# VH-VL binders against Small ribosomal subunit protein uS7c (rps7): the designs that were tried, part 11

Target 1, 178 residues: Small ribosomal subunit protein uS7c (rps7), of Euglena longa (Euglenophycean alga) (Astasia longa) (p14760)
Amino acid sequence: MSTRKLQKRKILPNDSIYNSLLVSQTINKILSKGKKNIARYIFYKSMQNIEKIKNENPLDIFKKAVDNATPSIELRTQKRKKGQISKISIKTKLERRNKIALKFIINSAKKRSEKNIIQKLQGEILDAYNNTGAAVQKKEEIEKSKSPVNNNKKFISKNKKSKNKKQKKRLKRKKNIY

## First folded at step 5 (VH-VL)

Design a22 (from q3 with heavy chain N58Y E107L, light chain T100Y; framework fv_patritumab)
Fold by ESMFold2-Fast, scan of step 5:
Structure a22 (fold): chain C 178 residues (1-178), chain A 123 residues (1-123), chain B 113 residues (1-113)
Amino acid sequence: as target 1 above (178 residues)
Amino acid sequence: QVQLQQWGAGLLKPSETLSLTCAVYGGSFSGYYWSWIRQPPGKGLEWIGEIYHSGSTYYNPSLKSRVTISVETSKNQFSLKLSSVTAADTAVYYCARESYSDYWYELDYFDYWGRGTLVTVSS
Amino acid sequence: DIEMTQSPDSLAVSLGERATINCRSSQSVLYSSNNKNYLAWYQQNPGQPPKLLIYWASTRESGVPDRFSGSGSGTDFTLTISSLQAEDVAVYYCQQYYSYPYTFGQGTKVEIK
């Protein structure tokens, strides 16, 4: 298997309702034992409930929640000379850090006190959207652990719609050439 | 069309604090990262740091002990303070907007720039 | 930090001829997951701020003439001006936005021969 084929095989399609890669990755992280239809139902139902509560585009709310839960760095344990072990702060790719935020949101949702998983996920997303809750708290713990540069941190923003619009225009242009 | 207008003190003595402000017109301030970049006369570009409209910052490690960037979202403004200046801080200072990429909220390149403010540090 | 090195420091090209500027990064700026190079090119005319020309190594910014093109991947990148015009006399900078801190090349001055 070549590197190009391996990477191609790992490309996840956008979800069918929001046409969002972020949504597809979230559904995959909710998955247990291949129960994808159940994971989709849980996610989409929580989004519908959020829309009813906020009267806003639920995808924009979710993107903001993920932004708020995304740490600026990762902590990694590294072996040094003579078996010395040190913990270092690494600035990794934003996509990788967003996956960490998704894990924080999903795992924090599962530990909530609401009646069912839909209400738990809905509640955690709304808390993170408001920059509160357990997922955001986990992110803040990582930020604090950055230590030598704790007062220097980066937050992720939503504005991907304007860039997605440019991408769609590019695709239309390519279709017209053909 | 997005325009960045900047102003601040242009002549400083060693040990003083540099203070510059950038105001954003013609586009959304919220949802973007805003950067400061400097250029000593006849030399290349050096990134100083960035701020999100919420006030979250990241600074170039080479300058972080002296740099503070702050935001006034209600005025669509962000500001740079650089403490303990020396002659090495003499440069044109630019404010700039960071563009966003597709997918995972990835931050990009600088698509709009202010006109620059010359700061001279001399004794 | 990722160090950006441009070559040459300066070049003189006749009007209508091709100008080629190289940029090398000390580490790869290609993100394998999205197959994108986090590399931009800027043009700076005397007394003016830098102007974005190219991003993602090869995508031309809106309004930039098609004589400007970017190529390369990983650590080695090229900016090409296919037919140099008088207004292209400027200093050109490459920039990586792969990781903090963002860093720029030292610049390449393009002059008319």
Scores: ipSAE 0.006, ipTM 0.488, lowest interface PAE 13.8, mean pLDDT 79

Design a23 (from q3 with heavy chain F29I G31S H53Y; framework fv_patritumab)
Fold by ESMFold2-Fast, scan of step 5:
Order: structure tokens, then C-alpha cells, then sequence
Structure a23 (fold): chain C 178 residues (1-178), chain A 123 residues (1-123), chain B 113 residues (1-113)
């Protein structure tokens, strides 16, 4: 027999439980290649726990948490005389800024003191929902850099380079696990 | 190739505020957590707290009321302030980088360290 | 807080002989979802900052000699130096990074017998 090669998907479907594109995007941000079921498990268990704590629709709580962690602008690096670096504030598309909020929530959750990822994610979402916590603090740091009439010339950023280093580090770590 | 250079006060009197700074060379401060760790003479290591390059902090509860860690991304450096010092705060203070973490693995072990700054609190 | 206890406090070993250091945590640092132990080991030579030796309980840091190895899981961990060299005379610390505050053992001083 012959077998067909896996083809690239063109659209991201809504998730199967909440019928939400935001939820699908979040699961994909948690996802490592080949571990989608674990990412779904982590997210849905966090949502189930939130529902039990608040006795409210967990999707509405999650949406508000994301909104609270979404910055109004992005910071970009601009080079100055003598190689000096400054940042410019730029308003970007909401979906792009929502992805930044998702990254803040997931990364901040991982740095929490709870012992498992489900409880860490649950706690960070609830904190962000209440407009507190590390993810919201990261958003507030970006907001402090904003000037609607002036560029912010006081910050530097190597975000793309840092992301590449992080990805390279993750690949080396995964290679070393085996 | 990543190197941490630290400086600040060496001798303080009780009740004063300790101020130390750590500058990052050979790499970016962005996208990492950075920590302060201290070691009293002849004793073990005590974690003081950490800061993400965006400003988010976590502090050791034993020191939380007296500790402030801040980051100055434009200078590629971060700083420690410890208020109301006593003789018990006499220690070598180290700045350190936490290893990178992704969505599955928290790598909150310390892969690069500054050389240390001895802080002596005496009247 | 997770308390880390090392044993022994000091260890005298002849050159070329095996040195074994134990570390015990007050609660498990094994995370069941990823099956990883959140434990690291450091070496500190006199007058120097600590140097990372091992992370994830058994993964050796790049540049660290093969004579250093880590083992254990849950609450009980061991650092082994298979054949002690003069440069290995140092204080060794274990550290948990399972939860904040991150905590260290009290240290084990390794000396030549």
C-alpha cells in the first residue's frame, strides 16, 4: 500500500468544548509538538477548577483575564547614534496583542509557587481576571512605556534575538533528555 | 561569554539601605529571570528574589518586607535594595541568571553568577 | 517552604577515591506531569561564586567532567564524584526549584584525607 503525507492545515478550528478560537490558540501556545492531548488536559482541567471555585462560566473568566493582560501597544527597538538603542511604542492588531497576553499568562503561570502546572495556570488566570498577578504586571510595564505623542527612547530590547536563544536552548534541552 | 558584573556598597551601618547593581555583558537581559542570592560568612546560600526583564518580581517571604529588586532594561542591568539592615545581613551577595524555561519545564537553576560583593554591616 | 538537608556536613576522601554526597528534601521535588526532578547541584571553590554542575537531578552541565554524576528521585538525591581530584576540594550545594522560595542545602565540604 501507499500512505499519504501529512498536509499543513490552513485554519485553526475552535476548540471542541468551549467552541472558542481563543481557547484553541491558548492550547497551541501550551503545546509541544506531538503533545496536544496533554496541553488540552492541562487547559481544560484548569478551566474545570476555575468553574468550581467561581461557580461561573470559566470561558468568560478566561476572556476577561486575557483582556486584562493585553497591552494596548507593542515596544519595538530603534537604533540611535553611536549604537544606542531605544524603544518606540506601536499600536498593533488586537489578535497579535492577545497572543502577547497569552504568552504573559502562560509564562507567568510557570513561575508560580504551586506545585503542578494545572494549579499554576488556574491561579494565574484567576489573578489576571482580578486585574492582579505577574501577567498583568508585565502588561503594566509595557503600558508605562507608552507615550501617544512621543516615542519612548529609554528602553532597549533584543526580543527577537532572545526568542531565538530561548528556542535554541529548548531544542538543546530536549535533545539532552534522550 | 555571558558575564555578570556587580557593584555597590561594601560597608553599611545598621538601619541603612543596601544597594547593589548587576550589569549583564555578552548577552541580553531580555527574556530571562534574574536573581539575587546571598551567603553569610561560613554559611550556606539563601535566595533573595527574582525579577523578569519586564519587571515582575518574586521575593523570599523571609525578606519580602525589606527587599526591592528592579530592572533597567535600557542599561542591561538590575538592582537590589534591602532596607533596614542589621548585622544579620552581613554576607556575600551574588547576582545570577536563571536558566530558560518553556511551557513544560521550569529551569529555575542558576547557570551564570556574578563574582559576589561582600557587604558588611557594623556600627 | 521546601527544606533541603545534606549529609554529611563534611567528607574527607583520599585522592582517586569515590565521594558521595546526599541531599534530602522535606517534600517531593518530582513533578508527576513531566516526570522531572527539580533539583540542581553546585560546586563552590573558596572565594568563588557557585558553579552549576547538575540539573534535573542527573543532567550534567556542559563542560563538567564525567566523574561528576547525579542520581535519585522524589526526596532523596545523591551527587557522586567517582575519582576525587585535588581541584574537587570544595563545598557542594543541592538546590530545589520545584517552588519558590528556591532553597539550598546547608552544604557539604569535601576535603582530601
Amino acid sequence: as target 1 above (178 residues)
Amino acid sequence: QVQLQQWGAGLLKPSETLSLTCAVYGGSISSYYWSWIRQPPGKGLEWIGEIYYSGSTNYNPSLKSRVTISVETSKNQFSLKLSSVTAADTAVYYCARESYSDYWYEEDYFDYWGRGTLVTVSS
Amino acid sequence: DIEMTQSPDSLAVSLGERATINCRSSQSVLYSSNNKNYLAWYQQNPGQPPKLLIYWASTRESGVPDRFSGSGSGTDFTLTISSLQAEDVAVYYCQQYYSTPYTFGQGTKVEIK
Scores: ipSAE 0.000, ipTM 0.489, lowest interface PAE 13.6, mean pLDDT 80

Design a25 (from q3 with heavy chain D102S Y103G E106D D108G; framework fv_patritumab)
Fold by ESMFold2-Fast, scan of step 5:
Structure a25 (fold): chain C 178 residues (1-178), chain A 123 residues (1-123), chain B 113 residues (1-113)
Amino acid sequence: as target 1 above (178 residues)
Amino acid sequence: QVQLQQWGAGLLKPSETLSLTCAVYGGSFSGYYWSWIRQPPGKGLEWIGEIYHSGSTNYNPSLKSRVTISVETSKNQFSLKLSSVTAADTAVYYCARESYSSGWYDEGYFDYWGRGTLVTVSS
Amino acid sequence: DIEMTQSPDSLAVSLGERATINCRSSQSVLYSSNNKNYLAWYQQNPGQPPKLLIYWASTRESGVPDRFSGSGSGTDFTLTISSLQAEDVAVYYCQQYYSTPYTFGQGTKVEIK
């Protein structure tokens, strides 16, 4: 028996090739419900192809691609009156925003016209690295949705819906311990 | 173990399209990049391009506008088409397998080669 | 593109003597993350396809005689035949696989003197 099982579930190790937490997180996002060995193969082959094309460190290219696709804010919807909805801007932790960028890159890659997933992923990473492509466009869409009053990078809009959700989650957890 | 058999038209006129096919026997086709490399008579080697078994391609930029490499995975075959040929395209054309290893970085050297097909472009 | 230059263009060596072929790349083919040199050597006999001799600059391919060895790192590489045999008369090519397009040296012809 190992008492470290709970701790192992909370700690995502760096990948074995690039020694990068970002790479490990990316591999976990490539194939939902899929085999990890296939996801690792897809990612590492894409990275090797990028190295061959650019003659540069593929990890640095990937980090820049993620940075370029990372939004500065997260958008949430808020209901004002019956049937009326408005969006509010919330600044979340960088780690959460990086995960959003990873989802943009992976989901955009899947929609590409190349014949296989390896080529689709490498193409989307290279486009994002050059500050273009569908993943970066999704990020720009979020940036355009910022409140005009946030031009000094302050979030002025109140999040009443977020408060309500927190209250509901708290009540739900109380019911579960009963 | 692994054997590459290649065939195609050996004599072409200027402006025609070169078409060559390579078939893989005695080993796995999947999981490898497959390349075309040419050698003009008495000269050195020039890499044309590569294709992954799933159809993903990379081409030499000097030839990219004229080159298409395709794969037929059900037959373990891949093919080269080179359009608008000239006398400068006269060469022996080789198909080859790129290396594979567990290191994820071990690609791009050629461990198995076809015998070559001489393609002559003349009027 | 990475340019590969070999020297000499031709080499005449007596049977049993050492043959040395040099290969220079226009930029480093050493990948810092895995500390490997993306450099291969091939032997080509007339009328035959090239045969892989060495990969990763110094790793000998299975079935290749011990008299063949590769050395070097970064931009400067050497293929050595420690004791030339009659069957070693061939053209030798270096190749980089650090980046596409893959490129080859111009070749070195080895002859018996």
Scores: ipSAE 0.000, ipTM 0.469, lowest interface PAE 13.9, mean pLDDT 80

Design a8 (from q3 with heavy chain S99G Y105S E107G; framework fv_patritumab)
Fold by ESMFold2-Fast, scan of step 5:
Structure a8 (fold): chain C 178 residues (1-178), chain A 123 residues (1-123), chain B 113 residues (1-113)
Amino acid sequence: as target 1 above (178 residues)
Amino acid sequence: QVQLQQWGAGLLKPSETLSLTCAVYGGSFSGYYWSWIRQPPGKGLEWIGEIYHSGSTNYNPSLKSRVTISVETSKNQFSLKLSSVTAADTAVYYCAREGYSDYWSEGDYFDYWGRGTLVTVSS
Amino acid sequence: DIEMTQSPDSLAVSLGERATINCRSSQSVLYSSNNKNYLAWYQQNPGQPPKLLIYWASTRESGVPDRFSGSGSGTDFTLTISSLQAEDVAVYYCQQYYSTPYTFGQGTKVEIK
């Protein structure tokens, strides 16, 4: 038998207020050079502000914001013949893609025009919750690179929309007759 | 409470394009992956591909050159097109919803299924 | 691609007795970061779509009777029906969702002896 020093895998605990690993991961992403108490303050204050604005559980809002900013794929580099490097779209574990969403939210928050980091973060979270904002835009850019779908609303025909509405009205009227 | 209703042409000749549509009722279309899976008579299941409500797709590499899955979010529908069919494409085709996803893990198991559409390719 | 192999191909079990179906993956479907096995089990009756029974190797889907249980980790998985009922006559499939393409076992037909 030989003995060697084995480094234990570091397991991140759930946060103390929401008992959420996602929250702990987010605080660590905000953290810079050992200022964890400041990162906690920023995050929790943003959550409190969101609760006041929406009158709903801020953790549920945050989870939805992360979901909306989570891309369906991860871009990875692969070596090709002749030493060329190519990016390939791969569907990876949701946990890894959620970490990408957290980076999008935090980095996009930092670029916002609000006066302080708390307001920047709450604004980006609320925008992502509503499927808008820079974080969601970054996610959409990844989605478009994988499967180009022309969803330009200018090209959705008025006729198709009116037909859909007429079909729904006809079905409702038929059901209501009984 | 989620229900998937599917339809499309059941009889095709070799070289034609298979077209099937699946409509989602009783639940949210957004936030889920939606899949097509087929089963030749008396055989096992083969995953064809998946689509997210945004239009992002993943296809089985064995079928990728012939398969296209598209979404019409305004109608809560997604559709399968499989080109250049042969007798080997004769199967029951199912649409299905992939399960729940969270920040820990993907739920790419299939929790709700359409009733299936038998597609026969013969000359 | 991850290949899924089931055994046996067919199984005849007396009413009330235990039925055991095995599934092996060609590579591990256990993700170390979340400690979850990306493995599901389905039941299919003739003329019907497959019905989800078990996901994450051992979690029973809502509405599925307690007699169905899943076990195993990594590459070796088992579906157990503790006391076979007449309604359990069906073909059973395992599925991995660790990576695309998602793949299924070839199926195990369960019949009453």
Scores: ipSAE 0.005, ipTM 0.488, lowest interface PAE 13.0, mean pLDDT 80

Design a9 (from q3 with heavy chain S101D D102S Y103G E107I; framework fv_patritumab)
Fold by ESMFold2-Fast, scan of step 5:
Structure a9 (fold): chain C 178 residues (1-178), chain A 123 residues (1-123), chain B 113 residues (1-113)
Amino acid sequence: as target 1 above (178 residues)
Amino acid sequence: QVQLQQWGAGLLKPSETLSLTCAVYGGSFSGYYWSWIRQPPGKGLEWIGEIYHSGSTNYNPSLKSRVTISVETSKNQFSLKLSSVTAADTAVYYCARESYDSGWYEIDYFDYWGRGTLVTVSS
Amino acid sequence: DIEMTQSPDSLAVSLGERATINCRSSQSVLYSSNNKNYLAWYQQNPGQPPKLLIYWASTRESGVPDRFSGSGSGTDFTLTISSLQAEDVAVYYCQQYYSTPYTFGQGTKVEIK
């Protein structure tokens, strides 16, 4: 039983060239399951081309492109009535939002008009690095949908444990985000 | 309810430029990709190109040298220009909205279509 | 480009009988990161624009009757009409949206036998 459960768990290591989890996550999003060597080839060749064009560390360019395409919030869809859909804004962990940016970059790259997937990917990364392009436009649309969040008090409590919760909140505030 | 209304010149001579416009009513223009798709009489569908509401375009490589798609966001309109037409460009031209099912990622199937404009190019 | 091939080109089926249309892509349209097949099906009646029936290979569009179903994964896909009705006489197209240019099958004409 425990062996079967362990075998079902997915562990993603850092990539072998840049030693980056972000790079490994990106490679996994490029191609269909079972074609990982082709996905690695496409990504690494795009990075090599970027290095030649910009004469800078391509990993730094890629990280900046991801940052520029990362939305500050996620949208959650609420129950529809009479064809109307209500959306609410939630702030999630940066790692999760980075994955959204990766999806934007890869999906936008696939939609580009260049002949080669390598050229499509390098083009979208460079556009995002310059804070332009379809991936950044998708991020900006989420930003336009952002609602003010007034939640300085994480919860409202009327029970006898309020003092303990206040101390816990103070510690959470020192962590800044959590 | 989203409605796409399209118009433009339907009869052209070889070498002229085709010009069609699509206007969006009843829903948001912003946040979507908008496409042009054509269908020659008695034949199948061919995607021409797409435009994001802010102006970013992608074109079918087979038509890229002749195609321009543009937006007029203040009017919720987008337009197709196809230069140097020949008899092979005779088709019904449709405008369409690309949908997304979740989180802006899953875009590219066409959920709303215009009624179509027949464009005839005489030989 | 991803080439889409449909079979058969035309199909004659009696009212109430099952109609099956096949679609094959020249390369996989399954995206491993989200485990979705980027495949849609459309119905086109004469003189009208195509109407979306199915997206993500098997998800039925709102308002589409239960007799329509989609199945398949990777490169091989099927549209099934479990009990053909008169209003189902149309041309059906599959479409991949995995990569640009988006491409369609050549179409399958469904007629009453």
Scores: ipSAE 0.000, ipTM 0.478, lowest interface PAE 14.8, mean pLDDT 79

Design d0 (framework fv_maftivimab)
Fold by ESMFold2-Fast, scan of step 5:
Order: sequence, then C-alpha cells, then structure tokens
Structure d0 (fold): chain C 178 residues (1-178), chain A 124 residues (1-124), chain B 106 residues (1-106)
Amino acid sequence: as target 1 above (178 residues)
Amino acid sequence: EVQLVESGGGLVQPGGSLRLSCAASGFTFSGYYMNWVRQAPGKGLEWVSTIYGSGGSTYYADSVKGRFTISRDNSKNTLYLQMNSLRAEDTAVYYCAKESYSDYWYEEDYFDYWGQGTMVTVSS
Amino acid sequence: DIQMTQSPSSLSASVGDRVTITCRASQSISSYLNWYQQKPGKAPKLLIYAASSLQSGVPSRFSGSGSGTDFTLTISSLQPEDFATYYCQQYYSTYTFGQGTRLEIK
C-alpha cells in the first residue's frame, strides 16, 4: 500500500504556499526519517523568518541561495578494468545540479550551531544568498576540481538514453517556469 | 492574549468597492501569515486570501483573483482586504485568521486564532 | 483545485453518542488536513491539525484519523457543548474547506 502509493507519484506537485516546484523538492529532501509534515513546517517557518529579516520575497532569496550553491558541473567516478579509477567533469541538466545544491544547503544547515533546525536552515539559506557559508564552500570545491573533459556522451547510445534526455528536458522546463 | 478585530463591513451595491481592516494584538504580527476567510449566510467557510510578512507574498482564491487585494501594515499591526467589482455572491461574513506560530520546529500549518467577523452585504 | 466533500451534511445525535464525520479529498493530500468547530454566531475554532494531532485545550473525546483522500473526525461521547458545525480543511495546495457537517440535538 505504501510502496504502491509512492510509485504512483511520478512528478512532484508544486508546494501549497509558494506554488513552486523547487520548494516542493526542498521539503522532500529535508525528510530524513519520514516526518513529512514536520519537514514542511521547518521549511516554511525558515522562509517566514527570512522574509521578516530581509523584508523581501523569501522565494526570490531562496532561489538565489540555490543558484549560488549550484555547481556548474557534476563529478562522476568511472571504474575501468582492475586498478584504474578516474573522475570526469560533466555538465548535467540544471534540475540535477539544483538537487545537488539542495543537498549541500540542507546537510550544511544540519551541521550548524544554532539553537534549532529552523534557525539552522534559515542561517544556511541566508549565508548561501550572500554567496558564503558551508553549502557555497562545497560548491566552490567542485568548481576548483573542474577540468576540461569530454562532457558529450559517446555516439554509441541506446534509444533509452535519447528517451531519458527528452523526459529530463520536459521536467526541466516545468522547473524553470518557477 | 491574541486578539483579531475586523471592521469595515457594510452594505454596498454590485460593482462597488469596500475595504476591510483587521486589527491584531497579542503576538508579533510581522512574523505570521494572515488570512481572510469568508462565509455566506447559511453556507460553509471559503478561504479568500493569504499574505505573509512585509515582502508581499500574496495568494488568492480563483473566485476573487483580480478583484480583491490583500495587504498589511506591520507598523500598525493591521491586515487589509480591498474588495473591488463586488458581486452579490461576495455577500458573506469576512473573518481574519492567523496561521499557527511557534519557534518550535514541530508546529504545523493551521488557523489558530480568528476574529469575530465583519458582515459584507452586496445588494442585488 | 482540490475539492473537499464532507458526509453527512447534517446529523442528529444524543448526548453520550459516538459520532463520526467524514471528509474526502478529490486527490491525495497526505495528512495535510485540519478540523474546525463553529458554533452559531461565532468564529471557527481549531480542533485537530495534521489529520490526527489534538490541539492544546481541546477535550480528548475528539480524535482524527486518515491519510490520502479519506479522513474521519470522531467524538467518542458527545457532550451538550459539542452541538455545532464541523469543517475539514486541506492545506496541501492553498486552502479548501469542506461544506460542513451540522450536528443537531436529536
């Protein structure tokens, strides 16, 4: 019943307050132990506090924070025949890179010293908005490791790869509207 | 003690305008989402509009979008609803409602305090 | 646009009765549902939030259950002060109230 219902959720809906897919994805990533309603509240209360502090649209602040924490590339580890491991720099879809930024922000927030998780999250978002903090530092570490590589997938690709590209493009389009 | 007091209701002709006010006290007004909820005579509750902070995050029910404007003055602890192009179906008691608050992360989203309501009658 | 439908629209009951009121969402709303009580001429009062959490100060005879699309409010032993109209509210995508269930004295 639980597994079947989870499998039916093909596309995450926009959140109820900001009508934003990015917000919905963020709330989903705050969940580490299945407390869905608590994750929702933590995020919204952090946004409320940010709006009070900055006197600006908190969604715009959050989008800027995510942008600042979003790496331009993704590092993939490829294993070759016994003994050779290499990292390659690839440019993936923005949607995928934004999810990496969300992970940086949330995990960095959890490591902060503030009194509660709401204050930790708001602090990390504001730091990222100002292009500082641990999440942005993780992004900068990836940027520093960037090297010129063949970021094109080889010509020998299956129909499945082409189909995946079309699907990812469709999902990215929906995300970019917000 | 949290108090919400609505005012500004009255009788108005179709196509007319009216401005409602909600005076808030007993909590840090600027830190909370505020709502307008209406109830037509003998009918159920209908959410109308939501506003947060001083940044201008506003939301509207489809039935009022383009005609109503929610706003707030945090320096006066007052919530407003500007109603334009009023219709007979806008006739209702209008309630001001505060969303839940806590510095505790376990709080959920609900309307924890409501005003007494102010009656708006659009004659037809 | 999420629709909320309550059943029954009205019911008559006696003090001491166990009363159940149901609420159905037009699509899955997880546990993002609240219950309110409204007495004639008064503003609504929160009873239950997040489908099953009892608001502080609300008597323990009130309880909520459900998830997804089907939700229930139960009053285990009806008291004279419980005669009122009850509303469910989804907060999954903006806000929508059910049409209400009116509890009347039998």
Scores: ipSAE 0.000, ipTM 0.461, lowest interface PAE 14.6, mean pLDDT 79

Design d4 (from d1 with heavy chain S100T S102E D103Y Y104E Y106G E107D E108T D109Y; framework fv_maftivimab)
Fold by ESMFold2-Fast, scan of step 5:
Structure d4 (fold): chain C 178 residues (1-178), chain A 124 residues (1-124), chain B 106 residues (1-106)
Amino acid sequence: as target 1 above (178 residues)
Amino acid sequence: EVQLVESGGGLVQPGGSLRLSCAASGFTFSGYYMNWVRQAPGKGLEWVSEIYGSGGSTYYADSVKGRFTISRDNSKNTLYLQMNSLRAEDTAVYYCAKETYEYEWGDTYYFDYWGQGTMVTVSS
Amino acid sequence: DIQMTQSPSSLSASVGDRVTITCRASQSISSYLNWYQQKPGKAPKLLIYAASSLQSGVPSRFSGSGSGTDFTLTISSLQPEDFATYYCQQYYSTYTFGQGTRLEIK
């Protein structure tokens, strides 16, 4: 008889071309039937195509696409007394939310009407970069399910200061994971 | 106008190494994907390797992975193929090919210019 | 790896003939197929890209058709300079060439 094995966490290295953990995570999510070299080819060819189309750094475009598809919260099921189930919104780490965004981008790309997976992926990335498309739509659906947050009445100057601090914190987090 | 000139071919013993060069002119070299394609005597074409314009991404046919390295020097408009652990089956004319990508009517890739080739013979 | 198979492997024809060469992919490649011509001792030359688009400078007697797995190159009225070997190439996933079709004088 065999017992169920607890799978140990594996450390994923940054990819060799962009030196990005985000890129490595994306390639792993594209994987079809374990063929990592094909997944790498698809992703990198999509990135090269984006660079030709936009004449900009494709990694920066991809990072912004992920950011635009990243929800601010997650929805989880909560078991209530008497067997009832309800959904609650929770705040999780940015890294976890970025993985959700990657799933949205890849799954939305696969459902596109373009002729091959490279075109589908580049199209979805460019749409998300422009804050549109199916991946961003999935993110917006989660945003609509947000629980009400306490609104502190703030003066305009205090609100600007608070937003600036949140923006700086967000930029620092993005820099650290990319 | 567009020219690709290969060099560096020759006779080499099995297990040996050889470096091929492709001198490009007549286009903005750094802006284009470049490829190596080979053809064994009396046989068909076989794609060998691809490199992105910036040199950051490289791809290889399974038959050459781990033995061949494609690289480029955009300041010299030159493409390279470093060939290690050569085998008799690597005997072929090696062509340098420029790749054009078009996206207006859908992703399209084609090899629009080719060099005249350089012969590599792996024999004892 | 996507395999590309051409038929026939060789073909004999006369000047003025209509010639058809076929190429079959081991899986669907949409329209992501190119055709090249190679004369003895020379580098290949692009004829057709994206299954049916004629490359600039290529004579209009050459045409390509097909999608999915089955593709055809047609020469409507064969000329002396057309005797060569023809190769198809998929670019759907990396690159694979067919084995070639040698067109010879009858």
Scores: ipSAE 0.000, ipTM 0.496, lowest interface PAE 15.2, mean pLDDT 81

Design e0 (framework fv_ciduvectamig_arm2)
Fold by ESMFold2-Fast, scan of step 5:
Structure e0 (fold): chain C 178 residues (1-178), chain A 127 residues (1-127), chain B 110 residues (1-110)
Amino acid sequence: as target 1 above (178 residues)
Amino acid sequence: QVQLQQSGPRLVRPSQTLSLTCAISGDSVSSGSAYWSWIRQSPSRGLEWLGRTYYRSEWYNDYAVSVKSRITVNPDTSRNQFTLQLNSVTPEDTALYYCARESYSSGWYEEDYFDYWGQGTLVTVSS
Amino acid sequence: QSALTQPASVSGSPGQSITISCTGTSSDVGGYNYVSWYQQHPDKAPKVLLYDVSNRPSGVSSRFSGSKSGNTASLTISGLQAEDQADYHCSSYTSSDTYVFGGGTKLTVL
């Protein structure tokens, strides 16, 4: 028994509004160096806004957003004999992969074009809920390390034209009135 | 409430393709929280995991090295099923074939085991 | 060509405890805490007894317990009963994102 016993984890309490461990973990990740009350306000206000937009339970929307951003594996680098570096795919516990999804959602939200952090967070959550957005794209990059089902390449040229249209349309919508 | 129902030929000639279907009820083959696997059992090799298919924004497959050159696991979202195709079979492929769901849940703990199994299909490879 | 090593058979009397070992490598049993144990009665599909080394699904008796040290996982059945007579299979996730199984152990209750 040369392997050290796994340390017993500290158990986070569920949050007081949704009674959800996932919500508690999310608030802690928003709070990288701010005050916890500010992190709670940001999260709960984004949830209230999502509820008003969707007329659905915002916790269910958030859980699906997290699931959609959760990679099935974790990528690690390891040093080989002779100092060579290789990348390996590791299947880790779902809770660790959920924490990766939360980082993707929060970090992607901070880089959004909306004017305040509440709108940035709600926008990224709704995009991830719809299986789109920057957080989901980061997850897909990890998923591509596994063998994909054969992609039909014949549809790429058709999709390029519509993609260019959408990109141009989005750029026009961002144009200042001045 | 998830149920897996298998169908397909029970006798296959050497060099032909073994093809089995697993019909799913109570869950979706395109569920972002599930993995769908094929496992076989024979006296000579015991239990062998063969491969899986799963949806995570796009479809993915993973296959065991021993069968990778001959195997395809395909989803069919319109019929809510997935199939096993094993090419160039030999008598060594004679086995009881199972489809199964790998448990995958969101939350604090990961549950990662085969929680629902099909009834099994005994496939004999013989001339 | 089972990847994990199990004893072919074990036996015990009612009320005794028995232990079944499952030995792999650092790329499966030793590298991950994703070891499962399955019970199989004749002409039935395998049924999960333990997952993630020591966790029991709902409905599985507390007489079944699991542990792991290095490259070896163990299933212990306490208070052995006649209905425990079955084949027991261990399984582990691997560094190649696959599963491997042991050769199976036949438990005889005398």
Scores: ipSAE 0.000, ipTM 0.467, lowest interface PAE 15.7, mean pLDDT 79

